# Ledger of designs, part 5: VH-VL binders against TBCC domain-containing protein 1 (tbccd1)

Target 1, 147 residues: TBCC domain-containing protein 1 (tbccd1), of Danio rerio (Zebrafish) (Brachydanio rerio) (a4qp31r305to451)
Amino acid sequence: PPGSRLVLMSQVCKQTLAKDSEKLNDVNIKLHRCSEAFIYLLSPLWSVTLDKCRNSTLVLGPVRTSVHIQSCENVRVVCVAGRLTIGGSFNCTIHSLTPTRPLLLPGNASLTLGPFHTQYPTLEDHMASAGLAVVPNLWNQPLLFGV

## First folded at step 1 (VH-VL)

Design k07 (from k06 with heavy chain D99G S100E W101Y G102Y Y103D E104S T105G; framework fv_roconkibart)
Fold by ESMFold2-Fast, scan of step 1:
Structure k07 (fold): chain C 147 residues (1-147), chain A 119 residues (1-119), chain B 112 residues (1-112)
Amino acid sequence: as target 1 above (147 residues)
Amino acid sequence: QVQLVQSGAEVKKPGASVKVSCKASGYTFTGYYMNWMRQAPGQGLEWMGWINPNSGGTTYADKFQGRVTFTLDTSISTAYMELSRLRSDDTAVYYCARGEYYDSGFDYWGQGTLVTVSS
Amino acid sequence: DVVMTQSPLSLPVTLGQPASISCRSSQSLVHSSGNTYLHWYLQKPGQSPQLLIYKVSNRFSGVPDRFSGSGSGTDFTLKISRVEAEDVGVYYCMQGTHWPYTFGQGTKLEIK
């Protein structure tokens, strides 16, 4: 079923990776220990997890359920997502469009939050496919947890 | 022992394509990037791009836009560089070299492949 | 593209004497990670280039301690404390901070 597949992208380092394949539709993405990379995943995704990534930029197609950022450093994320959670991360910038308030878990420092302004040719279709076509943006209303 | 062994010298006519191979041994092929460089006779080194055997991702230098293609055959630990629409100024020794994912430069180099483009 | 400029281009040296090669970049080579990706290579006559120094000052495995690298930002130096006959060849600096990667024009070291 949709949301049951996992694509693991481990140690994507010192490169640009761009994917827009229908094979990524409704998959879970885990990016683990990626560094010094520019990663573009321009498909409607189910979920995205970034774990221990450094010095990288990620541009994501609409993510139906959640984007979870954990233990990342010097990472820039551009996304449209149902939910955004950030924990244990330092000097990260997230440009988001989320219908729910971003959740800030313990361990973060020097985070910058901003609105989503990026466009690409199939964005509107992908937003509809992810159930995010008509939603408010609460990027500027984060919730602190565990303080 | 780490070794990169390249295919032999080639003589091509203008407009032809050349495909150089680089066979790796002595290490885990998917653990390191494969970089490609060239050196025209009596000239310096020029970086052409890289391929990441772990992800299949490639980066090409702008000068080679549309003319160079990097590919892999991971079952035989071999990387390939194909350069098309050859010109006389493509005459050079072409090198493959291993690059560490993190922390180091190009640590092991192939012996080089001389490609001569002449009519 | 980042331009790498080496000096001198030709370096005649007497055996046993020190040698010094300069490398200057048109842009800072400090990456956002804090690392500086400047590397030095030696190409002996008729051979492939070989790595000498990586990330400014780290000697590659098997490289004699008479080779040392230093510098920061845009200005870098390779030093050989006591030149030996086997050191003859062309030395190249290279930057890996910015794509595309670029090399200096090379410094030819010759014995006088």
Scores: ipSAE 0.000, ipTM 0.485, lowest interface PAE 18.1, mean pLDDT 85

Design k08 (framework fv_roconkibart)
Fold by ESMFold2-Fast, scan of step 1:
Structure k08 (fold): chain C 147 residues (1-147), chain A 121 residues (1-121), chain B 112 residues (1-112)
Amino acid sequence: as target 1 above (147 residues)
Amino acid sequence: QVQLVQSGAEVKKPGASVKVSCKASGYTFTDYYMNWMRQAPGQGLEWMGWINPNSGGTTYADKFQGRVTFTLDTSISTAYMELSRLRSDDTAVYYCARETYSWGDYYMDVWGQGTLVTVSS
Amino acid sequence: DVVMTQSPLSLPVTLGQPASISCRSSQSLVHSSGNTYLHWYLQKPGQSPQLLIYKVSNRFSGVPDRFSGSGSGTDFTLKISRVEAEDVGVYYCMQGTHWPYTFGQGTKLEIK
């Protein structure tokens, strides 16, 4: 069933990783301890978690449920997501399209938020597949929690 | 005590291949990248590429693409560099060096003693 | 490829005197993360290179405080405040910001 599979990507370092496989459709992605990396996951995804990633750029296909960024530093994330949560992170830039207000958890510093403006072939189809076609963008209306 | 111990000197003819080993001890082998460099007699250092012992992922300098292969035997904490279709200008001391793998601190801190490879007809 | 240019290539120095080595890169070495991957290595005669300074100015463990690194962008300097006999060898700057990693030509420090 959609949303039941987890793909763990650990220690992707000093590399460019690009995936657009149908095998990533509706999967949960966890990226753990990735550093000095450019990661492109251009499929409709169920959820994405970034944990302890550093000096990296991530470009995500539309994420149906949530993108959670935890304990990251000097990371750029470009995403379309149902929900965006950021905690414990420093000097990160997130360009997002999200119909819900980004949630800022404790421990963040020097965050930059901007609107999603990236294009790739099949993006519109992937947005429809993730249930995110024709939604408002609340990227500039974050909520602070526990600060 | 952290050490990288390389295999002994080799003499090869043009067209042959050479395989240099680098045995690690005193640390967790999969926690550091392994870089390979060479130095022609009386010349400077040249980077060949690196391998990630945790994933097996490799990056090769363009000059060596198609001629060099980095491999691992994690059961004995050993990295290998195989260079094929040898030319006389491949004569050099070949070094392995471990590279740090942590937040923002990427540098090579421990080097092997070097392996002299001589290519002569 | 990023070209690393060192000067001087030959550096005769009197014991106890200061020494300075310049390293210039053909491209900025500032990574998108804000880190600058410029390192200095010393190769003593008959030995493997050893790390002296990493990321421009950080002295590696065990390296004497007479060694210091400075610089930014494309222009970097290694300084030895007072040269000792054990400092003889070839000094290399190295960049790890761009693929492939590249080294300078080396600066041979000799006692006069």
Scores: ipSAE 0.006, ipTM 0.537, lowest interface PAE 12.3, mean pLDDT 87

Design k09 (framework fv_roconkibart)
Fold by ESMFold2-Fast, scan of step 1:
Structure k09 (fold): chain C 147 residues (1-147), chain A 117 residues (1-117), chain B 112 residues (1-112)
Amino acid sequence: as target 1 above (147 residues)
Amino acid sequence: QVQLVQSGAEVKKPGASVKVSCKASGYTFTSYAMNWMRQAPGQGLEWMGWINTNTGNPTYADKFQGRVTFTLDTSISTAYMELSRLRSDDTAVYYCARYGDEWFDYWGQGTLVTVSS
Amino acid sequence: DVVMTQSPLSLPVTLGQPASISCRSSQSLVYSDGNTYLHWYLQKPGQSPQLLIYKVSNRFSGVPDRFSGSGSGTDFTLKISRVEAEDVGVYYCMQGTHWPYTFGQGTKLEIK
């Protein structure tokens, strides 16, 4: 069933990784300890977790449920997601389109938030597949949690 | 339970190539990176590089770049390490190891590769 | 690359006595999440390395409580409260905080 599979992308280092495969449709992605990487996952995804990534850029297709960023440094994330949560992260830039307010957990410093403005040929279809086809963007209304 | 089983010992001539296999069981193969280490007789552990088991993309330590190739056969949960243009100083035990959450939690039993004329 | 330095390199110990191994890193091993990714491995003669301690002080599954790890920043210690015959082998510290991963030179523990 959709949303039941987890794909772990661990230690993507000093490389460009680009995927638009239907094999990633409705998949949970965990990116763990990626460094000095450019990662493009241009499929409708179920959820994405970034954990302990450094000096990297991530461009994600629409994420149905949530994007969770934890313990990252010097990371740029571009995403459309149902929810966005950021904790323990330093000097990160997130360009997002989310119908819910981004949640800022404890431990963040030097975060930059901006609106999602990236396009690719199948984006509209992927947004529909992820249940995000017509939603408001609350990227500029973050919530502080635990501070 | 998690197991990594490597292929048997090899004896090679200088200039030949060797291919070591590492078959994983007891977990989802594509969820964890596979790392390769070696240990020359009487020496310490040396990290050779790793392969992303989901994407198939390898990363090699600088010392081995150009001579080593990491590959996968996901259908049988097996990772491979091929070392070419063998020299006598490549004589070592070669290990595969799973990168768990933040450490090498499970190791293969090792494969002795002897390079001699 | 982070240089890991162990001392002593050779450690003869009498059975039942305590033993201590030091590991120093060339830079801090504290990661942005507040965790320190310093791990200890034991390689018994003729065997593959096995994990003893992860993240400075946590014993891996099945590891006897006579093993303990401590330290912070750049200075770490592995202690064995009472050395047993099965403890002979080479001990390695390893850092997982900075890429690429690096190991210490190893400490050979022998019964004198």
Scores: ipSAE 0.005, ipTM 0.583, lowest interface PAE 11.1, mean pLDDT 87

Design k10 (framework fv_roconkibart)
Fold by ESMFold2-Fast, scan of step 1:
Structure k10 (fold): chain C 147 residues (1-147), chain A 120 residues (1-120), chain B 112 residues (1-112)
Amino acid sequence: as target 1 above (147 residues)
Amino acid sequence: QVQLVQSGAEVKKPGASVKVSCKASGYTFTSYAMNWMRQAPGQGLEWMGWINTNTGNPTYADKFQGRVTFTLDTSISTAYMELSRLRSDDTAVYYCARDTGYFEYSFDYWGQGTLVTVSS
Amino acid sequence: DVVMTQSPLSLPVTLGQPASISCRSSQSLLHSNGYNYLHWYLQKPGQSPQLLIYLGSNRASGVPDRFSGSGSGTDFTLKISRVEAEDVGVYYCMQALQTPYTFGQGTKLEIK
């Protein structure tokens, strides 16, 4: 069933990784320990977790359920997602389109939030596939949790 | 099925080097770090270091720095641990283990162990 | 380096009785992400260690409900509610908060 598979992308270092395969449709992505990387995952995804990534840029296709950013430093994320949560992160910039308020967990510092502006071929089809084709954007209304 | 299969037992003289292999199967080799541990007879576990299987960058515990080398052959999903200038107190079972990554940093699968005996 | 201390080092237990093992760290294992980086491993006689509990209190896949982990910061406990014959072995706690990763001395659980 959709959303049941997990794809781990770990230790991506000093490289550009670009994927637009339908093999990534409706999968859960976990990126951990990535550094000095430019990562493009241009498929409709189920969920994305970023963990302990640094000095990297991520451009994601629409993510149906959630994007979770944890313990990242100097990372730029561009995403369309059902939910966005950010914890334990420093000097990160997130450009998002989310129909729910971004949730800021404890431990963040120097976060910059902005609206989603990226385009690529098939983006509109991918947004429809992820259930995000016609939704409001609440990127500018973050919610603090746990101080 | 995830499996880590290590090379067979070795008997070495003091001053020699030993190279232990750890062949992985059942998962994407480069998605998980590989850790190395040892256990002297009747003693506890000791962490030796880890290697990033995607980049090949090793991290060594200070006690082993300068004597141990971690390497990879990603084409056959195999990690290697070479320990040089062997002493009698290097007699131990050496283990490789898969690391789940930053979120957990737990070792969920272990090799069967390789006994290295150092004697004169 | 973070020093891990286990108590007791020898634990004779009667079948069906509960068992408890303590693990203390020389510094807090609580990360800023809210998790305690303390794991428990079991090494059965003649076998490789196997993961039992991770991040303080989470049972690894296939581990029976009779095993539980608790604690936070510097003081952790592994409990077995009813000891079975297959539980014999040496239990190790490990901290993974910072390198070098360090293990406790091990607790040998034996049936008396």
Scores: ipSAE 0.000, ipTM 0.512, lowest interface PAE 14.8, mean pLDDT 86

Design k11 (framework fv_roconkibart)
Fold by ESMFold2-Fast, scan of step 1:
Structure k11 (fold): chain C 147 residues (1-147), chain A 124 residues (1-124), chain B 112 residues (1-112)
Amino acid sequence: as target 1 above (147 residues)
Amino acid sequence: QVQLVQSGAEVKKPGASVKVSCKASGYTFTSYAMNWMRQAPGQGLEWMGWINTNTGNPTYADKFQGRVTFTLDTSISTAYMELSRLRSDDTAVYYCARGTEVYYSGDTYYFDYWGQGTLVTVSS
Amino acid sequence: DVVMTQSPLSLPVTLGQPASISCRSSQSLVHSSGNTYLHWYLQKPGQSPQLLIYKVSNRFSGVPDRFSGSGSGTDFTLKISRVEAEDVGVYYCMQGTHWPYTFGQGTKLEIK
C-alpha cells in the first residue's frame, strides 16, 4: 500500500543526487548520517526523516505527512510538507510550505526559517498527489515545544 | 567507464566454502545495488540475491538462504559473495552485476554492467 | 516462481536477414509502478551477459538500433532487423517484477 515502503539513504557523502522517479511516489525516506551532499528528491513523498546529517542541502518534493529533522548541523532543507518538526539541530535553514505550524523541539540553536519558493515542472501535480494542493502556509508561525 | 572485476577461478572440495570478490570502478559504489548470479556449465542464469551497497543489507533468494553471505568493503569499492557447505552441483561461473540505484526502492529491477565471472569448481 | 519460456531455443540465421525471439511469462510482469520489468541480455561465447533492452523496449547505451523489443503483460519479442556476425550468442529474457528474479532458458543464435 501507499506509505508502506521505506528507502534508507545512509552515509551519502560528497555527492550530488537528483531524482524525480515515480519509484519514490508515496515512499518514506530516511536520510541518516549524510554529509557534504546535495540531494534533490522531486517526487510526491509520504514522509521524510533526516537524522545526524551535516553540511548538506536537501530539496524535497511535496511530503504528505511529515518532515522530521533531528540532530543535524549546517543543513538546508527546502520542502512542502503536511507537518514539519525540528529537534537537536544547529545552524540549519528550512524553507517550507506547511499547512500546520512548524514544531521546534528541544535542542535547536541558530535555526533560520523561510518560505518555500522553489518551482519545478510537475510540482502542482505532486502537491495534489500528496494532498497539499491548496493549503495555507504557516512557515512563519512556529511552535516552541520545551524551548 | 563502469567496470566490475572479479577474483580468479577456484577449485574446492565438497563441504568447503568459497569467497568471490567483485571490485567496482567508474561510478559511486554505494549508489547502486550489487546482484549475484550463477551459471552452471551449459545451463542458464540463476539469480542468487543482492546487497544494498549503501546500508550493507543483503537479500538472498530462498534457495541460497543459510548458505550464502553477501558483504562489502566500501573503502575499496568491493563486494563479496561467500558460499558455504559446497556441493558438486554448486560448480558454476559466478557473476556480480550492478543493479538499479539503491535510493529508490528496496528492490533491484535489472542489471546493466556485469563482472567477467568467476569459475568455481567443486570436485571430490 | 515466475517461469520464463523462450522460443525458439536454437535460431540459425543467414547473415543480413532478420531474426525474432519470443519470451512468455507465467504471470503478468506489470509492476505496481506501471512499469513492465522485462529485459533482454546477450551472452557472447566466452563472455559475461550484457544488457541489450530494459523495460520491454528501451535500448541500453551503445546497443545498435537494429535491436528492438516489444510486448506487454506476458508476451514479449526481441527483434534484430539485420543480423551481423557479432550478434552470435545466447539471448536471455529476464523478469524483475516478481521476487525471485528469473531468466528464460536462453536462445542460441548462430550464423548458418
Scores: ipSAE 0.000, ipTM 0.545, lowest interface PAE 12.1, mean pLDDT 87

Design k12 (framework fv_roconkibart)
Fold by ESMFold2-Fast, scan of step 1:
Structure k12 (fold): chain C 147 residues (1-147), chain A 121 residues (1-121), chain B 112 residues (1-112)
Amino acid sequence: as target 1 above (147 residues)
Amino acid sequence: QVQLVQSGAEVKKPGASVKVSCKASGYTFTSYAMNWMRQAPGQGLEWMGWINTNTGNPTYADKFQGRVTFTLDTSISTAYMELSRLRSDDTAVYYCARKYDFGSGYWFDPWGQGTLVTVSS
Amino acid sequence: DVVMTQSPLSLPVTLGQPASISCRSSQSLVHSSGNTYLHWYLQKPGQSPQLLIYKVSNRFSGVPDRFSGSGSGTDFTLKISRVEAEDVGVYYCMQGTHWPYTFGQGTKLEIK
């Protein structure tokens, strides 16, 4: 079924990784311990989790359910997502389009939030495929938990 | 500069097969679907099917299922269309065209210059 | 299969005058995503088709302002505000909402 597959990307280090394959449609992505990397995943995704990534930039296609950022440092994330959750992260910048308020969990410091401005040829159809084609953007209305 | 360049005109006898190539340049070949169309003399455009350039999986219109085969050589960014058991009414200009997304209703751009296939007895 | 019907099939126009082409589909082209996948192509004599308008009303890059598309559901129109010599050719509408993709029979625009 859609949303049942997991693609794990571990220790992507000192490289540029670009994927826009139909094989990534509706998959769950977990990026773990990536560093000094530029990662482009330009497909409609089910969910994305970033865990313990450092000094990296991630540009994501629309993510149907959630983008979860945990324990990251010096990371830039550009995304369209149903939900955005950030915890335990330092000096990170997130440019987002989310119809729900970003959720800030305990342990964050020096976060910068901004609106989504990226374009690519298939973006509109990927947004429709992820159920995000016509939604409000609440990037500037984060919620704080655990304080 | 994004462009598709097709192989040259072919003249075939009924019952033969023809293989048309479509070489892409100026973009990442595996990021866009490749569609095939044909146009018989004095007639309109007819969609034949498409191939997923990342997976290699083809989808054929019912009319052509069993006679047409779409293949790829990703090392040279080239797609192929092979039509077998040719009949005189297969005489047409055959086009490849890029589609912006896999599985969506997106448009075709660019189109190849076309390959005239003439089938005569 | 979705049948696409264009009218007129032959469109003689005087240089500098407006032109209008109709395209009707046998069923709605509104996709579940809210997009309407109706596109217009121009095939100039001896050339490959080229994209003019995508998703009903969006002009493709490089397409002059004198071209416009409109419509909804099953009824669509392509308009040229003032025809120029370079506009001669056959215009096709295409639907991408339903498999298989289908084209209209074409409208030949010529100068009189």
Scores: ipSAE 0.000, ipTM 0.480, lowest interface PAE 21.3, mean pLDDT 86

Design m01 (framework fv_miptenalimab)
Fold by ESMFold2-Fast, scan of step 1:
Structure m01 (fold): chain C 147 residues (1-147), chain A 119 residues (1-119), chain B 107 residues (1-107)
Amino acid sequence: as target 1 above (147 residues)
Amino acid sequence: QVTLVESGGGVVQPGRSLRLSCAFSGFSLSTSGVGVGWIRQAPGKGLEWVAHIYWDDDKRYNPALKSRFTISRDNSKNTLYLQMNSLRAEDTAVYFCARSYGWEYFDYWGQGTTVTVSS
Amino acid sequence: DIQMTQSPSFLSASVGDRVSITCKASQGISSYVAWYQQKPGKAPKLLIYAASTLQSGVPDRFSGSGSGTDFTLTISSLQPEDFATYYCQQYNSYPYTFGQGTKLEIK
């Protein structure tokens, strides 16, 4: 059933990981302690959590529910997501397309937010699959919570 | 069988420099997810993390010590170093080296080497 | 920096007793807590990591619990070799920080 699978990617280190498989459709992704990595997950995803990742770049296909960035440092994330939350993170850059306001939790410093501009051949189909095909982008209207 | 053995401690005057070494065996610092670092303990006091170095050469420091201490390694010798500059009386402690998995916890510790800073 | 506060700082107990030591973080650290045992003149030994996972080779009378800000180390039936100082450590954020320690002594 969609949204029920979890794919855990731990300690992806000093490598480029690129996946565009239908097997990633509607799965939950957790990336934990990845460092010096370039990670491309170009499928319609259910949710993505980044926990304690460093010195890495992530390019995500559309994420139906949420992208949560926690305790990351020097990370660049490019995503389309239903919601975006960022906590405990330093020197991170997020380029996003979200129909909801990005939520900034306590502990962040030196964050850069920008709009989503990336393209790939099946992007529009993946956006439709994730329920994000025709939505406004509120990337520039972050909401502070508990600051 | 994982072992870590510290050396290089001794008595030094304030303002001087000292380099500690930690020889390890039973693992490689080239293995993804492995790190090694330094934790110190002043006489009769608790534990204080000093610095850590990871398989990917990422280095992390206690902000209070970053300006005076430098961590480095020599993978060909399976040896970890701590360069300590501008030593102060408050640097007097037993210095332990320890292994971690990723960024998590210290699973194997050395016996410690004693550094005494006195005039 | 995240402050880790242990209570009590000193604990007197008898062999066979159930004892608990608590550790409080100044901010949320999920389950990223380890517990160490240190005997006089020796290096610390890892007992528990991820708040509740027992390290291989550690007796099952040791257990850990908690999440967020409040954590507990429990020894269900104290043995003579358990008299030592215990430390908690958070590894959620740099710098890594330890509690001040709890000295467990025989009554």
Scores: ipSAE 0.000, ipTM 0.516, lowest interface PAE 13.9, mean pLDDT 87

Design m02 (framework fv_miptenalimab)
Fold by ESMFold2-Fast, scan of step 1:
Structure m02 (fold): chain C 147 residues (1-147), chain A 120 residues (1-120), chain B 107 residues (1-107)
Amino acid sequence: as target 1 above (147 residues)
Amino acid sequence: QVTLVESGGGVVQPGRSLRLSCAFSGFSLSTSGVGVGWIRQAPGKGLEWVAHIYWDDDKRYNPALKSRFTISRDNSKNTLYLQMNSLRAEDTAVYFCARHDYYGSTFDYWGQGTTVTVSS
Amino acid sequence: DIQMTQSPSFLSASVGDRVSITCKASQGISSYVAWYQQKPGKAPKLLIYAASTLQSGVPDRFSGSGSGTDFTLTISSLQPEDFATYYCQQYNSYPYTFGQGTKLEIK
């Protein structure tokens, strides 16, 4: 079934990692305990989960279903995603293009939200591949869960 | 046709080193998304993941073994290596070489294994 | 580390029986579990990945189910060649971990 593949990126530390392979198309990405890292995943992705990462920057190609950020600190994420959820995170900056309202789960503090500004050569084709080519951007209309 | 063949096993005394080889064919470790790794099995026991390496030289180790074991490859020879240092009786096992799909995170083709016995 | 616990450790059955083997993870692993079959003296063979996706070439009497922490491998009608040891493996996080194995023996 589509979206059945997982790429696990655990403990990526003090490095720059760039991937733009067509084999990342429709892949689930999980980043766990990455620190001091610059990570570029410039392909149409199925989902991205970021857990317990710190002092890192992530630039993502369009993510069809969801980007979930949990328990992160001092992280910058640049993404286009069907849904964005953020929980338990401190001092994070997210520049996004999402057709749904970003969902802020409990435990966040000092979050900065901004619009998606990034461009790369195949972005338009990747947005079409992820089903996100012509969508509104609700980045500035977050929902607070439980309020 | 994918084939993996391990070699280099044998009987070795505690504290010594041993290097295992895995010769593979039917795929290339220079191909994006391809990895190869080592899984071991002690006599009468279950499987234990040792390490794997991907086409982009990304290496992942079992934390319990990282200080003593090193994974490497030679793409020109289609060969994977496992350098094992400071061997202990607990390292006695059959060592399997297997292809790892980076995007699927599964071990889909396996070799027959090579036996390492650490005894005094 | 994520612990994978299989139940039962030993199973006795007859040809034609429906058998199920359970695998429990010590924490949530979504659907990132694979099942392997190992016959005596041979290497493991991949049967199922992503909890329920059958590997190419594997007979359709094998099926997998489950998500989160509880997973099941089912053989709908046991054949003589199915008597082997079965292992589950999680690939949700490093280090990869395997269950202790379930030995399926003929009655």
Scores: ipSAE 0.040, ipTM 0.691, lowest interface PAE 7.1, mean pLDDT 88

Design m03 (framework fv_miptenalimab)
Fold by ESMFold2-Fast, scan of step 1:
Structure m03 (fold): chain C 147 residues (1-147), chain A 121 residues (1-121), chain B 107 residues (1-107)
Amino acid sequence: as target 1 above (147 residues)
Amino acid sequence: QVTLVESGGGVVQPGRSLRLSCAFSGFSLSTSGVGVGWIRQAPGKGLEWVAHIYWDDDKRYNPALKSRFTISRDNSKNTLYLQMNSLRAEDTAVYFCARLEWGSYDAFDIWGQGTTVTVSS
Amino acid sequence: DIQMTQSPSFLSASVGDRVSITCKASQGISSYVAWYQQKPGKAPKLLIYAASTLQSGVPDRFSGSGSGTDFTLTISSLQPEDFATYYCQQYNSYPYTFGQGTKLEIK
C-alpha cells in the first residue's frame, strides 16, 4: 500500500545522488548522517525525515505528509510538503511550499526560511499525485513550539 | 574483486519448479544502497529484467513474472535465490544475476556468467 | 511499460569507423539510461550509465549522450573487439526495460 514502505539512506557522503523514478512514489524516506552530498529525490514522496545530516543540499519532490528536519547543520532543503517540522538544527536554509505553517521545534539556531523556487519537468503532475496542487504557501508564517 | 556465480539451471518439464542460486563475493547485501537481481535472455532474443532485491528487502518484480517467481536472499551465505514455479516453454533462457546500487544510478554494474534453464518435455 | 526502441537493429561497419546507435524511450526517462555490450556466449558488460557516464575500465572511444527520450551510444573509432550486440536499458520506472539490441558486425 501507499505510505507503508520505508527507504533508509544512511551515510550518503561526498556524492551527488539524483532519483526521479517510481521507486520513490509514495515511500517514506529517512536520510541519516549524510554529509557533503547533493541529493535530488524528484518523485511524489509520502514522508521525508532528515536526521544528523551536515554540509548537504536536498531537493525534494512533493512530500504528501511531512518533512522532518532534526539535528542538522549547514543543510539546504528545497521542498513542497504537507507539513514542515524543524528541530535541533543550526545554520540551515529551507525553501518550502507548505499549505500548513512550518513548525519550529526547540534547539534551532540561524535558520533561513524562503519560498519554494525550484522547477522540474514533471513537478506539476507530482504535486497533484501528492495532493498538493493548488494549495496556499505558508512558508513565511512559522509557528514556534517549545520554550 | 566482486564476483557473482549462478547455479541451479537445468532441463525441466513444463509445470515444474526450479530454484536458481547466485553466490556473490566482494560485497554485502547488507550494505545500504546495494541490490542484486536477475536478468534473463531467451535463445536468440534480448535481455529481460526478472526481479531484484535491495539491502532493505525491497523486492521488485517484472509484472509478467511476479505470480510465478519469488526472489529471496540469505545474507549469512552471500547468496541470492530465484524460485521459479509453473515453468513454461517461454521461460527457457540463460538467467544472469547482477549487482546494482539504489541511490547512485541503478545500472547493473557486475554480472555473473549465467545459468541455462531449458523447459521442454 | 516504457518501451525502448533501438535503431538500427543491425549495423555493418569497418575497423576505424565512427558508429552510432540510437535508443528511443516511449516516455521521458530523464538520464536514467545504461548501455551494455554483449559478446556471443558472454554476460553483458556495463559501458555507460546515467546516459553519459563511462563505467570504470571502459575505453574512452565509447560515449553516450541524450536525455528525456532520445539517447545515443557512439564509438568514435571502431576496434575489432567492439563487434558485439549493444543494449540500452531504462531504470527510471518499473518494470526496467531493455531495447531489442543492435548487432554490430564486420562489413
Scores: ipSAE 0.006, ipTM 0.554, lowest interface PAE 11.1, mean pLDDT 87

